# VH-VL binders against Exosome complex component CSL4 homolog (exos-1): the designs that were tried, part 2

Target 1, 208 residues: Exosome complex component CSL4 homolog (exos-1), of Caenorhabditis elegans (q9xxd2)
Amino acid sequence: MLAETLVAPGDKVLDAIGEYRMGKGLYEANRRIFASVAGFVNVYGFRDKSDNLVQVIEVRRSEDQLDNELLPFHGAIVTAKVMAVGLRFAKCDIISIGDKVYKKRFSALLPKKKLRPLEPELSEPFKNFVRPNDYILAKVCEDAEIKDKFVLSIAEDELGVVLCRGRFGEPMQKVDWNTVVSTRTGKTEPRKMAKVPQKCTLPTQSVA

## First folded at step 12 (VH-VL; from a6 with heavy chain G54R)

Design g6
Fold by OpenDDE, look of step 13:
Parts: structure tokens; sequence; C-alpha cells
Structure g6 (fold): chain C 208 residues (1-208), chain A 120 residues (1-120), chain B 107 residues (1-107)
């Protein structure tokens, strides 16, 4: 049942290690086993030197290159939905990698420091950049401080908000790279708008 | 083992200052937020605020902003909650708790609580 | 601030009964909701996070469901040791407010 399950960093794989040996791509926290990498859960068995059957659980990439392309990777451009704005980072769901839309959402974090090239202020830095329910074009990057989730950046000019709605659910229109306007109220709001590359497509199903 | 140990019960008079402590152990102190939660006698839990000990970033509930000060000394893995001038209405149990902040966030470990009684 | 409203404020049930507590948020908080148990004279304990994820070591009789504004906490079979006040908490935005609590007693 666990075999061939697609997992992302931070996903729980097991409630407990049980009889398994922990292989690669996993870590233990609070007696639970989590994925440290994106990939597929694999369980394999072998006989040890004492002729005991040993089962190993691991997360590995698919042998199929096409399957691997379906996973977020460092440097990938993704479309993500901002789910919530936290204290240190925005919480996001990755919806697509490039033009590939996934059924599974991948949890990701957008740190404050990844909003712009310059170091942002600690106080409410997200206010001028992204809001909950915004869709963003972001780059998957690494963060030494965040190891169990995908990390996103919108620091590049080409990255940022690609779709946002106002407080009444109305569509917002881009005024400039830093401003949107409500189609209902005419009120402007700050957003870091992406210079959307032509090759990027927003998933239609995610707008609902 | 993760542990949060709070300072002992306090009995104070209105107008007095107070600083209570929460000593953390068993984990990287600078990698988690620490929050304070108030519980008045016979009442529910109230989120007061949190601090990130690494850089002392703080966030307060509006109700508690400027009413209390949350601080931390990372050298001794200790968080503090302090009042400059106590009121009778400050009588409550105060809990510190480790706040895990990730895609999801929660208070996963709690101190035993510090009872603060303010009476004339 | 996001208001969290629990229902009921208190309930009494028999051992073995199914207990259901509801929590309503004043706005959509997605699945950013936690449930805590506080036994008399003790500190709160995390039971459920992310609306439905059971914390490690917590008995399986505890569960959570819901998203958006409406959430449910369930004890499938009430045990004597479950006498406590239960709190929901949103972690969608600061301040991370608690519900008013639901006191669960045994008849």
Amino acid sequence: as target 1 above (208 residues)
Amino acid sequence: EVQLVQSGAEVKKPGESLKISCKASGYSFTSYWIGWVRQMPGKGLEWMGIIYPRDSDTNYAGKFKDQVTISADKSISTAYLQWSSLKASDTAMYYCARFYDNYYSYFDYWGQGTLVTVSS
Amino acid sequence: DIQMTQSPSSLSASVGDRVTITCRASQDISSYLNWYQQKPGKAPKLLIYAASSLQSGVPSRFSGSGSGTDFTFTISSLQPEDIATYYCQQEYETPYTFGQGTKVEIK
C-alpha cells in the first residue's frame, strides 16, 4: 500500500518505523517517519547475514525520467497558491511545475527573505507582496534553514503574483509591477506582480 | 526530551513589576518559537504572543500589546514574560509553549504553567 | 482578529459514547486549525493539527475534520480519562486565537 506512493519533503510516510529499516530519503521525528526528499515510497526486502528477512523503506526517485519531472526540483518554476501568510514565511501549495498541473498539492514555504533581492524588514513584509489566495509564479530553491518543505522564491522580477482576487472575491487587475486594482471597488493594493514568461500557463482548475 | 520548565507561582500586589521565565531544553532553542498563553481563573486559553529566540522577533495579540513584554535569552534557552505594572486583572495561569512553525503550526510542548495572583 | 466559536460550551456523555465538538471560524482558515486537550489542573496538550492530523501518541479515538470555516472534533468512544476541556485554535493568522473551549464530562 505504501509502495509507489508519491511523497514530498515533510510528508508523513509512517506513523512509526515498526519493523522496517529506514532507508534513504526519510527522517524520523516524534516517532514518525517523514520524507526528506520528493519521490516514491519504496519497500524492499532482503535476507541479512543471519538469514532474517529485513524490510527497508525508502523514498527514491522514479526510474522513469518523466515521473521525476513531475516533482518539484531545485530551480524549477512553479505555480503556487498562497494558502496563508505566516510570521516567517507564506505557506503555499504548489499546483504546477511549469505547464504541468498536478493532482497532488505540494506544500511549500515562501520565506520573507525570498520576496525580494534585498533583505526585507521583519515586520509584515508580505503585506506588499502576496496575500492569501494569490497565485504566484515562484522558483523552487534551497534554504539551509528549511529542510523538510519545498522552498519558494519570488525575488526575481519575473516571479510574483500572477492571479489575485479582492476582498469580495473579485478579480484584481494589474496596474503595474507593484500594484493591482479591484475590478469591483477600484481600490488599489500592493502586489509583487510577476513578469510572466510566455511559456508559463496558469492551471484553470486551480481558480475554483 | 523536550521540556519547558516555568518559574514558580507568584503572589503580587497591583503596581508591582513581574518577570516570569520559561526554560527550554531538549531541542534547538533558536529554531522554534515560544509562545505565551494566558488562562484566567475558570476561563479559556488566550493567545498572548510569541517570540523567535534566534532574532527576538515578537508578535503580540492586540490585547496584550504594550501590556506585557515577551523576551528571550538564547544563551540560557529561556523565554520571559514580564509586566511593568501588574493589575488585579492579570491574575491568571500563564503557560509557555513551544510553537512549531512550518506549513502547519502548533504548540506541541507546554510548560507546566505559572500561576500569577495579583491582589491588594 | 479571527473569532473561533465552539459548540457546545459543555457536554456530558457516557463512557463509550461518541462525542462531537464543533468549531466555527469567523472567516476561511483553510485547514489551519488545531485541537488541544486540557485536563483539570494540567497544561494543554496538542491532539490534532492541520484540522485532521493526529498528533503522535494520541489515541486513535480522537479525530478532526473540516476545512474553511467549519470544523469538527470527535471522540469515537469516550473514555474516563477524556474528561477535559477541549480547545480549537486557528493558526491562519496572528493572533492565533483559541475557541472558548468545550468542557467534556462523564455522566
Scores: ipSAE 0.577, ipTM 0.819, lowest interface PAE 0.9, mean pLDDT 90
Fold by ESMFold2, look of step 12:
Structure g6 (fold): chain C 208 residues (1-208), chain A 120 residues (1-120), chain B 107 residues (1-107)
Amino acid sequence: as target 1 above (208 residues)
Amino acid sequence: EVQLVQSGAEVKKPGESLKISCKASGYSFTSYWIGWVRQMPGKGLEWMGIIYPRDSDTNYAGKFKDQVTISADKSISTAYLQWSSLKASDTAMYYCARFYDNYYSYFDYWGQGTLVTVSS
Amino acid sequence: DIQMTQSPSSLSASVGDRVTITCRASQDISSYLNWYQQKPGKAPKLLIYAASSLQSGVPSRFSGSGSGTDFTFTISSLQPEDIATYYCQQEYETPYTFGQGTKVEIK
């Protein structure tokens, strides 16, 4: 069953909405339904006043914390924010593991050699892959030289940038797996995109 | 104990070449960046550039690119700052410093400085 | 290049006074800012990194705060040995530029 499937932003959840009502954490593009956030697919139902079964599909994030918070571990898939791009690595904050948002951020480093699986000594600038304020889907891994911080990789095709905005705060639209375009200026920027829909997506902000 | 010991003061004429040194000890030389910082008389600090001695990866501030050469000799744990043709405007104090590069980064150990005077 | 502007360029204060120096970045640098002290005739010395983290062995009268573009360095009670020029430095992106410095002296 589709329910309880872990998804990342941009993962396809359904080929069509069908009889479900669209809940939180989803968006429609090209008549298909995609996750807008990292989390678990959840389906719940109730009967309305006319006794019709109404089923809602959503992607749920948990804001609750466990008594003993799981630390990021080797092999875990995490969501991280790129804080700055340094000389030999990007400086990142791990914000969640799977659907669990941590109460604190964990410092992490994304080495240049972890940007692609087959090119450990890249000649391209770091900015072609990630930039400050990007949100990335990454895997926690080990590194021979870095022992005092968590180390991330986005080398796998499924990993990479999942959310980004341009310099005016505008949405960026995916052109291909290596390029986004500003919805405001029309300028393109290189990125290593996670396997997601053709655009970067942020959840709709709801306020009281 | 981490130490950076720089070569002594230099008095030169315009057009001459110069290579000043920064000898590192007390740590793994190839595992940390070494940077150079200029301080003109009565002025503040200027970031010139850095080198990673393991592979000689360098990064220069734009105004110093092609004006100086930063190099390192890992066999003797020494970094260098070099001019091919000095100008009077090169008169300054030059510091080397070790750059700690992690989630937060900074110059944690400094050499004593090398005064370079360029005059006729 | 990111420009770092310190204010004031110089100040004179009495022993025991609270001293405040500001540093403004030309763009958002998060908390990637360091403070250095340079005593007359000496090499600079790191005091504060990450905008507010005190380096080991630095007296607790020194502190820093701020994020984004506006940063503050404070000496809570000025001592005679604090006569120096103080520099901020961003380490957000190369070149890792310094502010122009603030000279602190005893009056």
Scores: ipSAE 0.705, ipTM 0.863, lowest interface PAE 1.2, mean pLDDT 86

## First folded at step 13 (VH-VL)

Design i1 (from g6 with heavy chain D55E D57E)
Fold by ESMFold2, look of step 14:
Structure i1 (fold): chain C 208 residues (1-208), chain A 120 residues (1-120), chain B 107 residues (1-107)
Amino acid sequence: as target 1 above (208 residues)
Amino acid sequence: EVQLVQSGAEVKKPGESLKISCKASGYSFTSYWIGWVRQMPGKGLEWMGIIYPRESETNYAGKFKDQVTISADKSISTAYLQWSSLKASDTAMYYCARFYDNYYSYFDYWGQGTLVTVSS
Amino acid sequence: DIQMTQSPSSLSASVGDRVTITCRASQDISSYLNWYQQKPGKAPKLLIYAASSLQSGVPSRFSGSGSGTDFTFTISSLQPEDIATYYCQQEYETPYTFGQGTKVEIK
């Protein structure tokens, strides 16, 4: 009932904020919550780091409703593009979550320690797992020191490379879960391949 | 405040050994790479190599691999650059710098430089 | 190793002039490029990272652009304190090589 209510500036939306977080188009006066713009009341939610449901209440103009997307969250399975391989992590862009391709990319880091389960020190080069321009299926996770970027893991068997190209831009074919082969040269390259890539979504064409 | 304070200028002869230092303060020393950059007289900057003090992990540019040793002492928050046998061609200014390593990475704080002169 | 080529190697301009420096990478480095300023007798200082992002505390007359292999650094209105040598640096893959530098002088 509260959601989808049409309001004008100065209309009371709530007697108290309660368990909601205050979003755009609202202001507080005398402990009450009022609309600051004309529009529709909208409530949306997400889960925080402690898996608590956080609900945000806002007032949205009708034309603004076409832009909303769910942000990546802890535990989400995403498809990401490897942009570069640094010293201790790969630098990735999150492209999609589940079946939904995002309109924008989200920066993310894939730490070396998140390439395999239960290995405290990684003895193999990063390139044996992922390389620039690979697309990977990964899980969003959290990190105590990295707060300004999403953190990814491909440690689980289901996670890893889903699409890669070779030195000449040619398609690479899976030989096994650790190896791909060039369709042009017949040479193999190591990768950590995703074993069940049923959830990945890739763009139909490259983003310019 | 982040500071990198390098040891003083050195005048050496060919064949001598040398170890110059870079003392860090104002941040968690073990959580950032420290790199060394050479600048020969009148020339540009050259990336020599980098160390992650927590694990003593190093990465060297090929021309400097086996020519110098980069090390760190976590207990005194100090990085080192050392030569076992100096050459006249080692005459240069040597900078240490802290490397911020994230989605985008860069040297964000620099030492004042250590001038090393190697001549007969 | 990725080679970084700057142009010009030196330039001389008047106070208030627009100054443009280019940096070319030997391969695609996306936007993983930094610009540093080194004033005479001083240590280098980061100005620009991510090809175009201005470091905190750096004057807005400095800017950068480009991606892939071709990058541009611009001083919109040259000031006397901008006398320095400017270096690009790629951070796409090790070794994180610098360009050879561009020395900027006042006429």
Scores: ipSAE 0.683, ipTM 0.850, lowest interface PAE 1.3, mean pLDDT 85
Fold by OpenDDE, fold request of step 14:
Structure i1 (fold): chain C 208 residues (1-208), chain A 120 residues (1-120), chain B 107 residues (1-107)
Amino acid sequence: as target 1 above (208 residues)
Amino acid sequence: EVQLVQSGAEVKKPGESLKISCKASGYSFTSYWIGWVRQMPGKGLEWMGIIYPRESETNYAGKFKDQVTISADKSISTAYLQWSSLKASDTAMYYCARFYDNYYSYFDYWGQGTLVTVSS
Amino acid sequence: DIQMTQSPSSLSASVGDRVTITCRASQDISSYLNWYQQKPGKAPKLLIYAASSLQSGVPSRFSGSGSGTDFTFTISSLQPEDIATYYCQQEYETPYTFGQGTKVEIK
């Protein structure tokens, strides 16, 4: 990976540490080096006390506030696209913060326990809350069990689905905060809809 | 080192019950899913189901739902696959595998397989 | 259920040859696809995840590409030890179905 490359948690930075010393913002797994934080890959060198050249690789945030705004941070409200729904997580791509689109899509997980203030029952499926291709307003949060990806929450009432499409790609319309209806079939589906409209950035193709 | 060690080969008759095991070691058993995959003789891999041992949460493929039971004993880091009544058609190799569940998910470690033969 | 269809079902190639296997999903699964290798009499082994990410310890001659519905697995230079059946698997939604497999043999 080249220096100054923007990376996100879990992104592979190196296949192996090689001659580098691992700096901050990185972790090693299976001999590979991954980013533990969002930021830019930086490589710097220095001479040690024995006059040996040491190169350090790290991930750091920019000194530029504008650049930092293009990185998700804890507590931020972001727009994310649900890419898939797994067993315990919805797999999401963070797209934007407010009206600002990130330069890169950031991978994130939306845990089942973060769908409601109280953790849903195991028997309650994800599809009652979010489905693939939904766009959600979510809060970037921390999870002790997930350290290699951004974690999202839609547990708050103002967070949730803001845009969703049916299985045929048709737009769904909000019936209430927990239900949408297909504009094509008239069938209703459950969704956790965001109750407080907020500015969000959606892909142009998704705006119909 | 992560290892999944499955119980030995089984020879059974139709109608008999069977429970095979998958012993996990080298990692936190309750932090990963364990999946079961069937492979009939000379055939491909079939996803049967999966269990999260921490909470004993299970998910089955429709084909295998109510046909088998997947369970786990976290106290001994062991997952199980069981039949109440075997059929000849259950003859197959059965693999357990650790499932890494993240933004991308996959089976990264596999047991050696348990051959189950059901014949009259 | 999502159906995964591999092509071809079997192939024979010479050592050093480029081998290509395709996998088609019955619906868009983005990049949520894995490739496994199963050698005769052995358990499957993960080679590729996320459609194109090489698993640790896997030789670089193995690669994957594709997104959506069409995926490709490639062995850039077939080696004798690569005799195996290869499977694609979708992880888009449960059940996480496998392709029917592609048996690779050496001429």
Scores: ipSAE 0.851, ipTM 0.954, lowest interface PAE 0.5, mean pLDDT 92
Fold by OpenDDE, look of step 13:
Structure i1 (fold): chain C 208 residues (1-208), chain A 120 residues (1-120), chain B 107 residues (1-107)
Amino acid sequence: as target 1 above (208 residues)
Amino acid sequence: EVQLVQSGAEVKKPGESLKISCKASGYSFTSYWIGWVRQMPGKGLEWMGIIYPRESETNYAGKFKDQVTISADKSISTAYLQWSSLKASDTAMYYCARFYDNYYSYFDYWGQGTLVTVSS
Amino acid sequence: DIQMTQSPSSLSASVGDRVTITCRASQDISSYLNWYQQKPGKAPKLLIYAASSLQSGVPSRFSGSGSGTDFTFTISSLQPEDIATYYCQQEYETPYTFGQGTKVEIK
């Protein structure tokens, strides 16, 4: 049942390596096996030089290009929901890649340094940019410090919040590229709004 | 093996200063947060604050802000919790813990605790 | 601050019993909840993270469930070594507050 399972970076693949030999696209942490790349779990066997059967577990991309397009990749534009704002990064769920919406959500991190081109302030850096439950247009990027999750950036002007709700769940309306207003209270809040809507789709069921 | 070793028990008088330590080993000290948790006698756990040693970034619970100082020395993989002036109410067990911060976050390794007793 | 309320504050059960502890958050915290076990005179130990993920090395009799505001911690079959106080903790936003704890004893 492990075979052909779609996994993302940081997903647990095995509770323990067991009788498997670790192949590519995996790493071990705390005796558990995790995916280091997005792809499909593959298990294959071979006989070694001693004629012992060896089973290798790996994560690999599909040979089908269509399947690979379903995975976040570096440089891809995605729509993500901000799930929480942490100390160093916002925690996000990728819900779409381009115009393709997936049932499976991919966990991602939006680091402080990826909010703007310039180095952000360390104190409450997310306050003026994104809030929990916001939907953002973001670019998948690499971060040398984060290897086990997708990394997002909204540093580009074209990227940022595309949908947000107020504290009462009311829709917020864009005032400008840095401000939204509550349709209920009329109060403004800061948001980094995406300037150029790109090929992104928001799931309707996740908005409520 | 990941280990957090805290300094020994302290007996102090009100008004005295104190600095307790948490020495980390078995992992990259600068790659994880270190948090401090207070447990008063017979009471529950209280999140005090946290430090990211790499950048010396700190975050405090409001209750503990300006009441304590959390610091770290990267050169010796040690985090500190200090008081400038202790109160009797500071009597408690203090735990340091490694904080894994990712999509999900948690305290996965804990020190053995440092008992601080403040009495006149 | 997000308030975490556990129920009950204490319970006593027999070996082999199913034990259930609940934790309620004052607001929606998604699945950003951890459960810790603290045995008498010992430091806390992480049991569950992300509301339902079992930490490595933790017995399978421990489990967690829930999302949003209501969470449940379960010991499917209470063992003598499970005598401890259990704490929930939210990791949704700072300060990462703990519940008040649930003391579990054996009859």
Scores: ipSAE 0.829, ipTM 0.947, lowest interface PAE 0.5, mean pLDDT 91
Fold by OpenDDE, fold request of step 14:
Structure i1 (fold): chain C 208 residues (1-208), chain A 120 residues (1-120), chain B 107 residues (1-107)
Amino acid sequence: as target 1 above (208 residues)
Amino acid sequence: EVQLVQSGAEVKKPGESLKISCKASGYSFTSYWIGWVRQMPGKGLEWMGIIYPRESETNYAGKFKDQVTISADKSISTAYLQWSSLKASDTAMYYCARFYDNYYSYFDYWGQGTLVTVSS
Amino acid sequence: DIQMTQSPSSLSASVGDRVTITCRASQDISSYLNWYQQKPGKAPKLLIYAASSLQSGVPSRFSGSGSGTDFTFTISSLQPEDIATYYCQQEYETPYTFGQGTKVEIK
């Protein structure tokens, strides 16, 4: 059922508009319908002046359900898992806010320019900051160039990696705010570690 | 309409230099990556490298690093692939493609390909 | 580099048949896998992205599934126009490597 589905910006809602009239919170691209806002898919019907039934599909954020815990919001500090590291972005899944796990994972991008306050040099690869399977504390922010995904930042010192594993899946231990060490091999690796007490609760399903 | 139009077929000798082009249209050239893919005769696709025209940032596969140069001219929405000294083994079809870089990434539009033949 | 291995390298099937191609990654790549179609003498065409998402304008007979290391591409009912070589590609990390391809022919 499409109704009451939680969606985020860029999520596909329909393959085609079909018999629906497009309401608010949606946009069309390549004949597909996508969410332009985070919220719930709502379908409502009315009779037009010709007594025809018209169905409207929209994405709405109910004021009554504006539980900031249901959807990431600008300025929120969230826990995210780094899924992959691309050319300009780390690809992340937002998992939780504080100790509360979201009902769904939200796709997010962590731009290279938001890894530290100063613009990273091209010679400094992404892997020096975050790597796949790392868990990070990040701030939800906006980026004018990214409209269809949440954007994360770890530029602040209190933000960054809170949990990471080595290439063998072993736990890595923090040496300092920029370095971790493998509990298996003793080798050090660079990471931007969050300068906060590591008390983040992670979903058990993600700790494998 | 998004289009990538590549330069025509090339016939060269070993040791010669070559620069082939890929002209993009129908979208913001500086908002997407342009990748190059090699296909040797009767073989599969090989990812060579990629460029972000906005910043002229490049990334190469190890096999092609220092073997080719990828560049772009933003003023004419054109990407380039060039060799300083061709080898017979460079004989192949070369494709440029627009790379959409997001949470998921892919080559969504491709040029028609440029056939490069290197023979003595 | 991440190695992508397709199976089979080639196959021949009849019109209307279900065709299945597999792709295995040398490491976990989550769902960061694309499928391309290359018809003879033509440039590749994107069919599937994110392992299972159908590209706009692509017929519904094409589908993809899988995550981690094992992926599957399916043509539910093979059509004459589907004669092509199909490639998987990982976009997990650079270089974004391709599988060796699977040539699909009609009997």
Scores: ipSAE 0.840, ipTM 0.954, lowest interface PAE 0.5, mean pLDDT 92

